# VH-VL binders against Prefoldin subunit 4 (PFD4), part 23

Target 1, 129 residues: Prefoldin subunit 4 (PFD4), of Arabidopsis thaliana (Mouse-ear cress) (q9m4b5)
Amino acid sequence: MQQQGSKSGSEMEVTWEDQQNINIFSRLNNRVHDLDDDIKSAKEKCENLEDAGNELILADEEMVRFQIGEVFAHVPRDDVETKIEEMKEATCKSLEKLEQEKESIVTQMAALKKVLYAKFKDSINLEED
Below, E stands for the ipSAE of ESMFold2; O stands for the ipSAE of OpenDDE; V2 stands for 0.75 times the mean of E and O plus 0.25 times the DockQ between their complexes.

## First folded at step 10 (VH-VL; framework fv_ifinatamab)

Design j4 (from g5 with heavy chain I54F; at its last look DockQ between E and O 0.68; V2 from the best seeds 0.00; counts 0 for: pae E 2.6 > 2)
Fold by OpenDDE, look of step 10:
Structure j4 (fold): chain C 129 residues (1-129), chain A 120 residues (1-120), chain B 106 residues (1-106)
Amino acid sequence: as target 1 above (129 residues)
Amino acid sequence: QVQLVQSGAEVKKPGSSVKVSCKASGGTFSRYVMHWVRQAPGQGLEWMGYIIPFWGKAKYNEKFKGRVTITADESTSTAYMELSSLRSEDTAVYYCARESGDSYGSFDYWGQGTLVTVSS
Amino acid sequence: EIVLTQSPATLSLSPGERATLSCRASSSVNSMHWYQQKPGQAPRPLIYDASNRATGIPARFSGSGSGTDFTLTISSLEPEDFAVYYCQQYSYWPPTFGQGTKVEIK
C-alpha cells in the first residue's frame, strides 16, 4: 500500500491587498523607466550646456552668434555666457529633482518587493529582465 | 512676407511715459531679436535696445538706461518699447527693426515708425 | 563704442552719374551694413556684411571694404536713388550707425 503523499500544493490565495501591491509596484516600475529616460535626457542637456559654456570661454570675440532654431542671433558674448549658466543651473536642478524622485520610487519598490516575495516566494517575479 | 506694424503716433507731456508696440507677422517671432531705433527730426539713427524673445531678456543703450523698457509677447508676436520721463529731446520717430538671422547683425525688416511728440 | 564716420555729408549728383559713399570705423570691424532711407519712410536694408545686396536691391548697388574702411557704390544713379544712406556696425557692442550721407539731385 504505497501511501501517495498528496502534495497538497497550498494554492496561495491572492488577496485584494496583494493585488494592490502588485499594481502599485507595476506603476512605480513604469515610472522608473520614464524617469531613466528623463534623467538621461537631462544629463545630456547639462553636458551640452557645459560644453557650450566652455567653448564660449575660449572665444575672444565680443559678439557671438547664437543659434536659435535655424537662425542666428548676434549677441554679446557675456550675455550668452550668462544665459548658458542660467540654463545649466535650471537643467541641473531639474536633473536633481528627477534623481530624487527615482530614489524615492526605488525605495518604495524595494519595500514592496520584500512584502510580495515574503508571501509569494518563487511564484512571483518582480525582477527586470 | 515678414511685416512689422507699429502703433500710431503719440503726443505726450514732459515727464510722462509712452509705450509703442510692434506686431510681427509672416515669420517666427520668438527666434529673432527685435531692436528699437529712434530718429529725431532731421537727425540720424540712434539704437536704443533690443529684446530676445526666446530668452525673455532685453539690453539697452546706456544713454537710455533706466528710462527704457523693452518687452515681448510671444503669444501675440508683439514687441513693446516703453520710454519714461519723457523730454522734449525724445521727440522722434521710433522704429522697431528685426535683426537678420543670416547676417552679422544687420536689420532686415523695419516697422513703419511711430512718431512720438513730447511737448508742453 | 565704435564711431562710424560717413563721407561726404552730402553728395550732389545727376541721374546716371556714379555715387561713391564712404564709411570709416574708429576701429576695425568684421562687417558693415548699409541702409537707404527716403523722406517719410523707414530705413530699408541695402547691403549686409559689406558686400551682399539685400533682397530686391538692384545690381547698380554694391558694397566693398574691410577693416575700418567701407564703401557703398551706386554705379548709375536712378531718380529713386536720391535718399539718405546709413552705414551700421554690430561687430562690437553697442550697435552703431553712421551719421548718414545725403545723396541729392544736382
Scores: ipSAE 0.647, ipTM 0.846, lowest interface PAE 0.8, mean pLDDT 94
Fold by ESMFold2, look of step 10:
Structure j4 (fold): chain C 129 residues (1-129), chain A 120 residues (1-120), chain B 106 residues (1-106)
Amino acid sequence: as target 1 above (129 residues)
Amino acid sequence: QVQLVQSGAEVKKPGSSVKVSCKASGGTFSRYVMHWVRQAPGQGLEWMGYIIPFWGKAKYNEKFKGRVTITADESTSTAYMELSSLRSEDTAVYYCARESGDSYGSFDYWGQGTLVTVSS
Amino acid sequence: EIVLTQSPATLSLSPGERATLSCRASSSVNSMHWYQQKPGQAPRPLIYDASNRATGIPARFSGSGSGTDFTLTISSLEPEDFAVYYCQQYSYWPPTFGQGTKVEIK
């Protein structure tokens, strides 16, 4: 967000309430960017888990290698299948919550834009570049 | 340098329990499978079970019929093995052994061993 | 479970001689690991995945084999090589060890 407060004009003043709305908008915008990063990471994790599960379908061995960070564990195939399914479910829940929070925040920012643009018009820019 | 340091020797009576600790240093504890292996005097190596600290999952050799409990504390990088209902044949040196992160199930680091003596 | 049978049980040799240790699996396995154990010490990793030397293991140690038959070879015995040697598999759950081959001074 670019914030351009202007006092040009004989009777336009930035009130305490106006300043609080601007501060809230800025805080919400920062949260959206943080959420975007978190959502991207969660989607990548879900894709990686799906790929790992598909590779497991192709394995013939009773024992498989499961990656934990940068380390591989040599474990029974059935245990890995169960673990991957658990991780997929947890990641899906986390992603849904992140996306719901983002939608809520975007709605709040839209409401604040209406109020601030109605008062300040061309004096501020609340749009993301 | 990776190092596994185990708790000291124990002398126990039949029917009691023992809990052996294995503290890891010099590496990431939570990502490695930790195995427990014992060796009775003059005998070979016997696998007891393992834990994956990140998974919080342990599996056991059925020979012990539920007498073994393996746990891990990630905050202290310590694994534990508890053996209950001790018998004289449980007299052995108990080792923790870390599974290699880049092999097909080899053990790349071993603790110094903990002697547990069960006698009346 | 996979039974590993090591032979011979005892191998009596002198320093400088070649040692050949055998490990036979009850069913085909896709990997085999070897450990050295000296009196009063924990096992030491030697060979992993049939033929790879563990960190710090000298070139006189080598491993070979596949399927059910695996071999550990020490090309020229040094005084520090007199110990018990174990093979271990984890191609099938649970992990199992052979009963050991003792390499002793003749």
Scores: ipSAE 0.348, ipTM 0.718, lowest interface PAE 2.6, mean pLDDT 88
ESMFold2 (binder alone), look of step 10: mean pLDDT 92; pTM 0.946

Design j5 (from g5 with heavy chain Y104W; at its last look DockQ between E and O 0.62; V2 from the best seeds 0.00; counts 0 for: pae E 2.8 > 2)
Fold by ESMFold2, look of step 10:
Structure j5 (fold): chain C 129 residues (1-129), chain A 120 residues (1-120), chain B 106 residues (1-106)
Amino acid sequence: as target 1 above (129 residues)
Amino acid sequence: QVQLVQSGAEVKKPGSSVKVSCKASGGTFSRYVMHWVRQAPGQGLEWMGYIIPIWGKAKYNEKFKGRVTITADESTSTAYMELSSLRSEDTAVYYCARESGDSWGSFDYWGQGTLVTVSS
Amino acid sequence: EIVLTQSPATLSLSPGERATLSCRASSSVNSMHWYQQKPGQAPRPLIYDASNRATGIPARFSGSGSGTDFTLTISSLEPEDFAVYYCQQYSYWPPTFGQGTKVEIK
C-alpha cells in the first residue's frame, strides 16, 4: 500500500522495506535449519519404532520385557504391539507437520530471493554453503 | 528408598464404592507398572489388576467383571484403585505393589495395605 | 491361568531347623518369586526369578527350581522367620499367587 508507484532507485539504495525482507529471510533460514534437525530426529524415531515392531512380530512369547524410559516392564505382547503402533502414528503425524512447515518456509525464501536479487544483483548473497 | 503409602482404612456399606490411594516416593513413579493385590481375612493374596502410569492404561483380573477401575496421577505420583458394587466378600486388605524393573514380573515394593470392611 | 500349589500348608518347626517349602505350577513357568508375610504386615520380597535374594535378605534363604517345581529353603530357622510364605508367577498373564505356607513355631 504505497502512494507512489514502483520505487525507482539505484541498487545501492536500501529502503526500510528492503531491510525487512533481508531480516525475514535470515529468520526463515534459521528456522529451516531447526526444522531440518527436528525432521532428522523424527525420521530416526520412526525407523526405530518400525524396527521394534518388526522384532515383536517375530517373537511369539505371550509376555515381553519392554523398555519404558529407564525401566523395563513385563507386559503382554499385544499391549506392547498396540503401544508401538500408537507411537508410530503420532511420530508420522508430527513429521508431516514439520515437513509442511519446511515446504512453506522454503517457498517464502524463494520469493524473497527473487525480489532481493532482482534489486541488488551481485551486491547481496543469500545462498547457503 | 522407594516407599508406597496408602490411604487409611474404610468402612463401607454393601452396594457402595471405595477408592484407595497409593502414593509413591523415593523413586520414579510413571515408568513402573503398579499392581493391586487384595487379601481377605485369613486368606491368601489375590491379584486385581495393574496400571502403566505413563501409558495411562490399565488391565484387570476378569474375576471382578468391570467393578475395578485403576487410575494414576503422574503429577502427584499416586495410583488409585476403585472397587464398586461392594459385597461382603470384598472385605479385605488392599495393597499396591510396584513391579520390579529388573526381574521377570516380581513385585519389589508394597504399600502398607488398606483395610476395607464392607459391613451389613 | 497358572495355578500355584504350595505344600505343605503348615510347617511346624523349631528355631535352628531347616525349612523346605514347595511351590508347584500347573504349567511350566520361566520365573518364580517368593514373599514373606508376618501378621499385620505387607508381603516382603524374598526371592525373585527363582534363586535371587532380594535386597536385605539373609543368606539362609535360598530358592531353586525350574519348570513346574520350585523350592524355598531356610537353612536354619531364626525366630523372625516364622511367617507365611507365598510364591508368585508372572510368566503368563495374569499374575497369580500360591495359597501360602505357614511356618510356625512348634
Scores: ipSAE 0.367, ipTM 0.728, lowest interface PAE 2.8, mean pLDDT 89
Fold by OpenDDE, look of step 10:
Structure j5 (fold): chain C 129 residues (1-129), chain A 120 residues (1-120), chain B 106 residues (1-106)
Amino acid sequence: as target 1 above (129 residues)
Amino acid sequence: QVQLVQSGAEVKKPGSSVKVSCKASGGTFSRYVMHWVRQAPGQGLEWMGYIIPIWGKAKYNEKFKGRVTITADESTSTAYMELSSLRSEDTAVYYCARESGDSWGSFDYWGQGTLVTVSS
Amino acid sequence: EIVLTQSPATLSLSPGERATLSCRASSSVNSMHWYQQKPGQAPRPLIYDASNRATGIPARFSGSGSGTDFTLTISSLEPEDFAVYYCQQYSYWPPTFGQGTKVEIK
């Protein structure tokens, strides 16, 4: 009489709370992707402004011809320099905020991962491909 | 085609202020620097200042000693020139002029001019 | 500031004659622009960057010069060419205009 051990596969019941955590994680994950794009864009802008500033420093003319985006400017060098610095500062601050937000979200996601993996183990995959 | 249309003629008393408008059409207002130039009767052209609309920054001829204020409204594509503490010597035709994007430092489009008469 | 001196103050000529207008800068400039102004009208661009005709400007108008000396030439005056002509620089702050040359009919 071979006792077929009924592997009672304990069907892990998904609670309402579990579902909420999964949903929150998904939303946060999407936000991180958006932030990555925004951060990339902000970094590029910052770099462009830095390059523009460097180019301006190399200029020896009193009046400079400068194009930033769609703007055509023929103005005193000092005015352009000031504007570039202001733009750079604003862009860098914005970048910092984006990075901080991302860090916060990543931290939250890590906490959610711990909870979800503790419950669902190999039944859930929260890793990005 | 780019067109600059200015506000109508003004008659002002000494000590008062005048604000002249310049509305741009047919182009991208925010891409260009807008200048103001005046011309007293029978006299030459005198540069007053400019505004970079997208930057919101203006710069002026020091001769006006802070009496001139140039502003821009990007939403309406309109530049403004306000001159305060008016004197008889301020009687002139005032022009807005767009700085060229192709030939830097030149003015490619001009308003029709606004006569401001300052008289007691 | 850069002072632009135009000469002569008045040029009296007949239609068909050649007009030569001078603009001298107090210091060397990298470019010069010219404008035409008729009575009761706003200035219009004529020449930019010393020698380039603005859009719609007839071939009889030409510009030359560099450094401190610039010249506007009208090869053969037409009736509509009688006006005041201004040179202008923006190589240095602030932008400045010449005092103008009046081309009038003799």
Scores: ipSAE 0.427, ipTM 0.794, lowest interface PAE 1.3, mean pLDDT 92
ESMFold2 (binder alone), look of step 10: mean pLDDT 93; pTM 0.948

Design j6 (from g5 with heavy chain K57R; at its last look DockQ between E and O 0.78; V2 from the best seeds 0.00; counts 0 for: pae E 2.5 > 2)
Fold by OpenDDE, look of step 11:
Structure j6 (fold): chain C 129 residues (1-129), chain A 120 residues (1-120), chain B 106 residues (1-106)
Amino acid sequence: as target 1 above (129 residues)
Amino acid sequence: QVQLVQSGAEVKKPGSSVKVSCKASGGTFSRYVMHWVRQAPGQGLEWMGYIIPIWGRAKYNEKFKGRVTITADESTSTAYMELSSLRSEDTAVYYCARESGDSYGSFDYWGQGTLVTVSS
Amino acid sequence: EIVLTQSPATLSLSPGERATLSCRASSSVNSMHWYQQKPGQAPRPLIYDASNRATGIPARFSGSGSGTDFTLTISSLEPEDFAVYYCQQYSYWPPTFGQGTKVEIK
């Protein structure tokens, strides 16, 4: 009569701290998705401004018809060039900040993953499909 | 309907400064270029400068040699023209005029004009 | 800068007559605009982009021209049409006006 010792799988108790870490990870993950969208948008804007600048450089006209929203204005080429450069600089700086934030968040998420996987192993999945 | 309403007549001494206001109503302000044009008594029209309110950028007729400053307040939809170091020859009616958004550089709306008299 | 020369300086006509005003640019421009100014009033837009009537402008007003030569025509003068008319360009920096043509009653 071999008594098969029932290995009572010790149900790992989720602590309050564990739950907080999971919640933080979820929030950070959502923020990364938002940042991805913002970064994509900022990159597109930067590219558009660069293209606009290039097009303006190719224009030989002293006066440029420039669209401001739904309004067309006549503006000296040099003023438009300056404005485009200012906008480009601002957009690029914004993009850099977004990328830095994303990097920081990704780093934090990696740290949380280590902690959570160390405890829960295969009982938790923090990977995005 | 878009309206441009200017400040009242001014009497100034030579060497002083004058600031004329132009308040826009009945439409958008920030996206339209606002120009300033003056007319001396019995004379023609003379362009002074413009401002693009949304950009906060102004450009001037070089004839005024830096005596003109054009500004805009988007919150109040008001453009301003300041002329410094006033001379007798600066006596004129000063107009604000909005550049049309649907033409090649025409002015579609005008203020009623502001008489500035420079006398000793 | 582009110099706009208007002719004649003064045009004396009677009601019902045809008025023809000329504006010549020192160089070719892409477009020309016309304004009407009555005594004691601000200028008002009349014609934009050489041939388009501004809002509220009667059909008796017409504009034509290209390059350096532009014309404003009033087919039949009404009493309220006696005024000063200015042409204006903004194809080149800075924007400039003609010296004006005075249409007066004969």
Scores: ipSAE 0.668, ipTM 0.846, lowest interface PAE 0.8, mean pLDDT 94
Fold by ESMFold2, look of step 10:
Structure j6 (fold): chain C 129 residues (1-129), chain A 120 residues (1-120), chain B 106 residues (1-106)
Amino acid sequence: as target 1 above (129 residues)
Amino acid sequence: QVQLVQSGAEVKKPGSSVKVSCKASGGTFSRYVMHWVRQAPGQGLEWMGYIIPIWGRAKYNEKFKGRVTITADESTSTAYMELSSLRSEDTAVYYCARESGDSYGSFDYWGQGTLVTVSS
Amino acid sequence: EIVLTQSPATLSLSPGERATLSCRASSSVNSMHWYQQKPGQAPRPLIYDASNRATGIPARFSGSGSGTDFTLTISSLEPEDFAVYYCQQYSYWPPTFGQGTKVEIK
């Protein structure tokens, strides 16, 4: 896959505007890759918080040990449950924001694909494998 | 290495309030649960409540019926305990104590204590 | 709320003797902690989680027990061991302390 378009035909001259569109597409494609990594990380965090919450329910103990940074605390289960739900809400909000940004960028890239493929056809490849 | 230093002794009238401070040094403050324990003259130890500074969350012994407020200031590594509507039976030494991160609810460092005397 | 009952209330022994202090919980607990308090001082951590010595505590101090019955043992009393000893639990809300055992060295 081409991260940005490449000219190969001598029948076509690449204008300054074409160069800008190719450059923009490449930057957006790199941002999508970064967002995919961030989205994966956020999903893993949400999954881990869900697992932690489920362990609390199964424990059936009033007091639990919960990791706060590098330190374990011996706290009431209800307080930990409340904190885990707060963290899940914050993570879900962050994930929604990342997914919305990705959707916006993919839409912009689709518009650029139309323009660049219409002009360059087979001389450019904007697709990922 | 870890040290808890409390504010000085206080003499108060019945019905007033007192606020005792506990400044931590030599370790991470915000991630450790900080407890407050008092001891009346010649008596045993009585747990009052705690705060988890980084969560900003406190919990209290119901015996005090909402007269206790525990807060923390992460920027100064200081916990506070305020006891309101003071009575003569509130005369005691008040300790802050850090909960151990390596145990099931023991207190591994204690402040030197703050004597609060309530008299008319 | 878990009531911790310590016995005896006072233990009078000579230096070199073995001291055995008892703490009984009103319901089964999984952890018990012990503190030493000398006159005019804050409590000092002694034993945590039933049997682990706190930092800097001499080997003559040991803890044992489980369930409702816990013991603090001082294998050979030193003159500096005169103090009140408290047990403490936090297996259940709220944390509670025993009423103390006073060790008097004769």
Scores: ipSAE 0.439, ipTM 0.762, lowest interface PAE 2.1, mean pLDDT 89
ESMFold2 (binder alone), look of step 10: mean pLDDT 93; pTM 0.949
OpenDDE, look of step 10: ipSAE 0.645; ipTM 0.833
ESMFold2, look of step 11: ipSAE 0.389; ipTM 0.733
ESMFold2 (binder alone), look of step 11: mean pLDDT 93; pTM 0.946

## First folded at step 11 (VH-VL; framework fv_ifinatamab)

Design k1 (from j1 with heavy chain K57R; at its last look DockQ between E and O 0.82; V2 from the best seeds 0.00; counts 0 for: pae E 2.6 > 2)
Fold by ESMFold2, look of step 11:
Structure k1 (fold): chain C 129 residues (1-129), chain A 120 residues (1-120), chain B 106 residues (1-106)
Amino acid sequence: as target 1 above (129 residues)
Amino acid sequence: QVQLVQSGAEVKKPGSSVKVSCKASGGTFSRYTMHWVRQAPGQGLEWMGYIIPIWGRAKYNEKFKGRVTITADESTSTAYMELSSLRSEDTAVYYCARESGDSYGSFDYWGQGTLVTVSS
Amino acid sequence: EIVLTQSPATLSLSPGERATLSCRASSSVNSMHWYQQKPGQAPRPLIYDASNRATGIPARFSGSGSGTDFTLTISSLEPEDFAVYYCQQYSYWPPTFGQGTKVEIK
């Protein structure tokens, strides 16, 4: 038992297993932040595709100016409608996979947090600032 | 500087098929629509179909829909047009033409043409 | 589909003269494009969207018109301008071409 009045890990011995759990938690936390960026990008893409589809519905023209990167293509409306629907479906599927991965990781982090707080209580902080 | 270089002339028998290639250089291939246009001897220009390479799907003039297949290979920046069940009236020069990215529907670069002669 | 009718079929002129080529569409179109084709060569872009000169095209080439009636003008013919000229639309699917106007030396 250490008798120095530090509130930190000097009150508890940190084992190799404890260090591995802390490292895993840190890696998972970084992954969650990366996933949040990816999820935001996928949502923005889905919104942009929805907006493009809505603009297409309001247009009367048989041929549509459709942007592919920095290039515009002159394309029949029906072909653009089909392509936008395909892109929305692919983006939605990708978004669902990202959100499922995030949920799994958050669950793992919660389990690790419970174990680490049970052992270290006030001497560790796993909360974000 | 965009350049389209097509495969060489071919002589084919009726009932066979031909596949013409069109290799693009000097720019982005995948985002530009590639068209195929033919010209029979002494005749005007006839549009056959197109592909948008990054989409991977083609659209065809109904006159040819059952006989024409247009594909693209992004890794080699090459478009292909295959015409099957050849007839003597398919004798023509076949061109690839890139659609301008300005969205007016003009063709800003053309291949040199490939003569396909169909005879016995 | 949109039928493009070019006139005249043949235009016989001397260098230095003004050439006026007509393209009439069967229904109103939003734009018209023009190409030059010399024997043994692919078509060369000249004018896009009725009036814009393509890259590298000399100022003696100009285009005008709207709706169903379009014109290509060569203000003063040079020896290299004797060729066949085609109009083309893609306001409606499918793209279509006119049958051509041959500009030949008199």
Scores: ipSAE 0.384, ipTM 0.750, lowest interface PAE 2.6, mean pLDDT 88
Fold by OpenDDE, look of step 11:
Formats: C-alpha cells, sequence, structure tokens
Structure k1 (fold): chain C 129 residues (1-129), chain A 120 residues (1-120), chain B 106 residues (1-106)
C-alpha cells in the first residue's frame, strides 16, 4: 500500500502589495503604448518640418505661399524659414522628453517584472504578444 | 460673414502715440494675416505692416522706422496697430485688412477705417 | 519695391460707357488685385488674381493681364461705379498699391 503523498500545491496567496504592483505595471504598460504613438507622431512632424525647410531652401521666390491650416498666407521666405526652424526645435525637444519618459517607464516596468516573476513565476505573464 | 470693426477716431498731439484696434468677427482670426494700410487725406493707400496672429509675428514697412507696432490678441480676435512719435503727416485714415486665404496676397475684408488727426 | 503705375489718373465718362483702366508694374508680377473705393468708405475687393471677381461684384467688372500689364474693364458704367480704383501686388515684398484711377462722371 504505497501512500502517494498528495503534494498539496501551496496556492501562492496574492497580497495587496502584489496586486498593487500588477496594477502599476498595467498602467505603465498602457502609458508606454500612448508614448509610442506620441513619439511616432512627433517624429513624423519633425520629418515634415525638415522637408518643408529643405523645399524652402530650394525656392528662389522672395514671397512664399505658406499653408496655415486651411489658409494660405503670403510670407517672406526668411520669416517662413525662421518659423520652420522654431517649430522644428520645439518638436524635437518635445520628442526628446517623450523618449526620456518612455525610457524611465520601461526601466520601472523591468523592475516590477523582476519582482512579480520572482514570486509568481509561470503563474503570471507580463510579456506583450 | 466676416466683419472687421475698428476703434473710433483719435485726435493726438505731435510726439504722442496712438493705438488703433481691429476686432474680427464671423470667422477664424488666428490663421489669417491681418494687414494695416493707411490713407492720408486725398492720397492713395500705403501699406504699413502685418501680423500673423497664430505665429505672433509682425513685419513692417521700413518707411516707418520702427514707429509702428502691430499686435494681436487671439482670445478676443483683435489686432492692434500702435504708431508712436506722431507727426502731422501721420494724419490719415487707418485701415485693417485681412489677407485672403485663397488668393495670391489680396485683401478680402477691410475695417471701416479709423481717422487719426495729429495737430498741435 | 515694385512700383505700380495706374493710367489714366482720371477717367471722365458717362453712364453706359465702357471704362478701361491700366496698371503697369515696374517688374513682372505673378498676380494683380483691384479695389474700389467710394468717397468716405473703405476700399473693397473688386478683382483678385488678375481676373477673378470678388464676391458680390457684378459681371460688368472684369480683369485681365499678366507680367507687367494689367487691365480693369467696366463694360457699361453704372452710376454707383464712379469711384477710385486701386491695383495692388503682393508678389514681392513689400505689398504695394497703385496711385489710383478716379472714374468720374462727365
Amino acid sequence: as target 1 above (129 residues)
Amino acid sequence: QVQLVQSGAEVKKPGSSVKVSCKASGGTFSRYTMHWVRQAPGQGLEWMGYIIPIWGRAKYNEKFKGRVTITADESTSTAYMELSSLRSEDTAVYYCARESGDSYGSFDYWGQGTLVTVSS
Amino acid sequence: EIVLTQSPATLSLSPGERATLSCRASSSVNSMHWYQQKPGQAPRPLIYDASNRATGIPARFSGSGSGTDFTLTISSLEPEDFAVYYCQQYSYWPPTFGQGTKVEIK
């Protein structure tokens, strides 16, 4: 009569702290997705401004027809150049900030992953498909 | 319909300053370039300068040698023209005029004009 | 700057007659605009981009021209057409106006 010792799988109790860490991770993960979209948009804007600047440099015209939303304005070329440069600088600075924020969040997420995987091992999946 | 309404007539002494306002209604303000044009009594039209409100940038006719300042308040859809160091020859009707957004530099709407009289 | 010269300085005509106004630029411009100004009133747009009538402008008004020579034509003058007419360019900095042509009743 071999007594098969029932290995009572110790159900790992999820603590309040564990739940908080999971929630924080989820929030950070969502923010990273938002940042990815924002970064993509900012990069596109930067590229567009650069292209616009290049086109302007090639233009021999003193007056430039510049589109402001749905409106075309006649503006001296030098003023448009200055404006494009200002916009580019602002956009690039914004992009840098977004990238820094993303990096910070990714670092925080990595730390949380370590903690959560250490406790829950294969019982939790924090990887994105 | 877009309307430009200017401030009332002014009487000023030589050496003083005058500030004329132009309030836009019935359309967008920020994206349209606002120009200022003056007309001395019995004379033609003289361009003074413009502002692009959304950019906050103005440019001027060099003839005025820095005496002109053009500003815009987007919140009130109002453009301003200030002329300093007034002289008798500055006596004129001053107009704001919106640059058309669908032409090569025409002015599609005009204010009613503001008479500025400079006299001792 | 571009100098715009209008001719004639004064045009005396009767109602029903044809009016032809000239505007010559000191250099070739991409476009020309025309304004009408009546006594005691602000200028109003008449023609933009050489040949396009502004909103509300009667068909008797027409514009033509290119390069340095532009023309405003009133096919048949109405009493309300007696006014001063200005041409204007903004192809080059700064924007400039012609000195004006006065259309007066004969």
Scores: ipSAE 0.666, ipTM 0.852, lowest interface PAE 0.8, mean pLDDT 94
ESMFold2 (binder alone), look of step 11: mean pLDDT 93; pTM 0.949

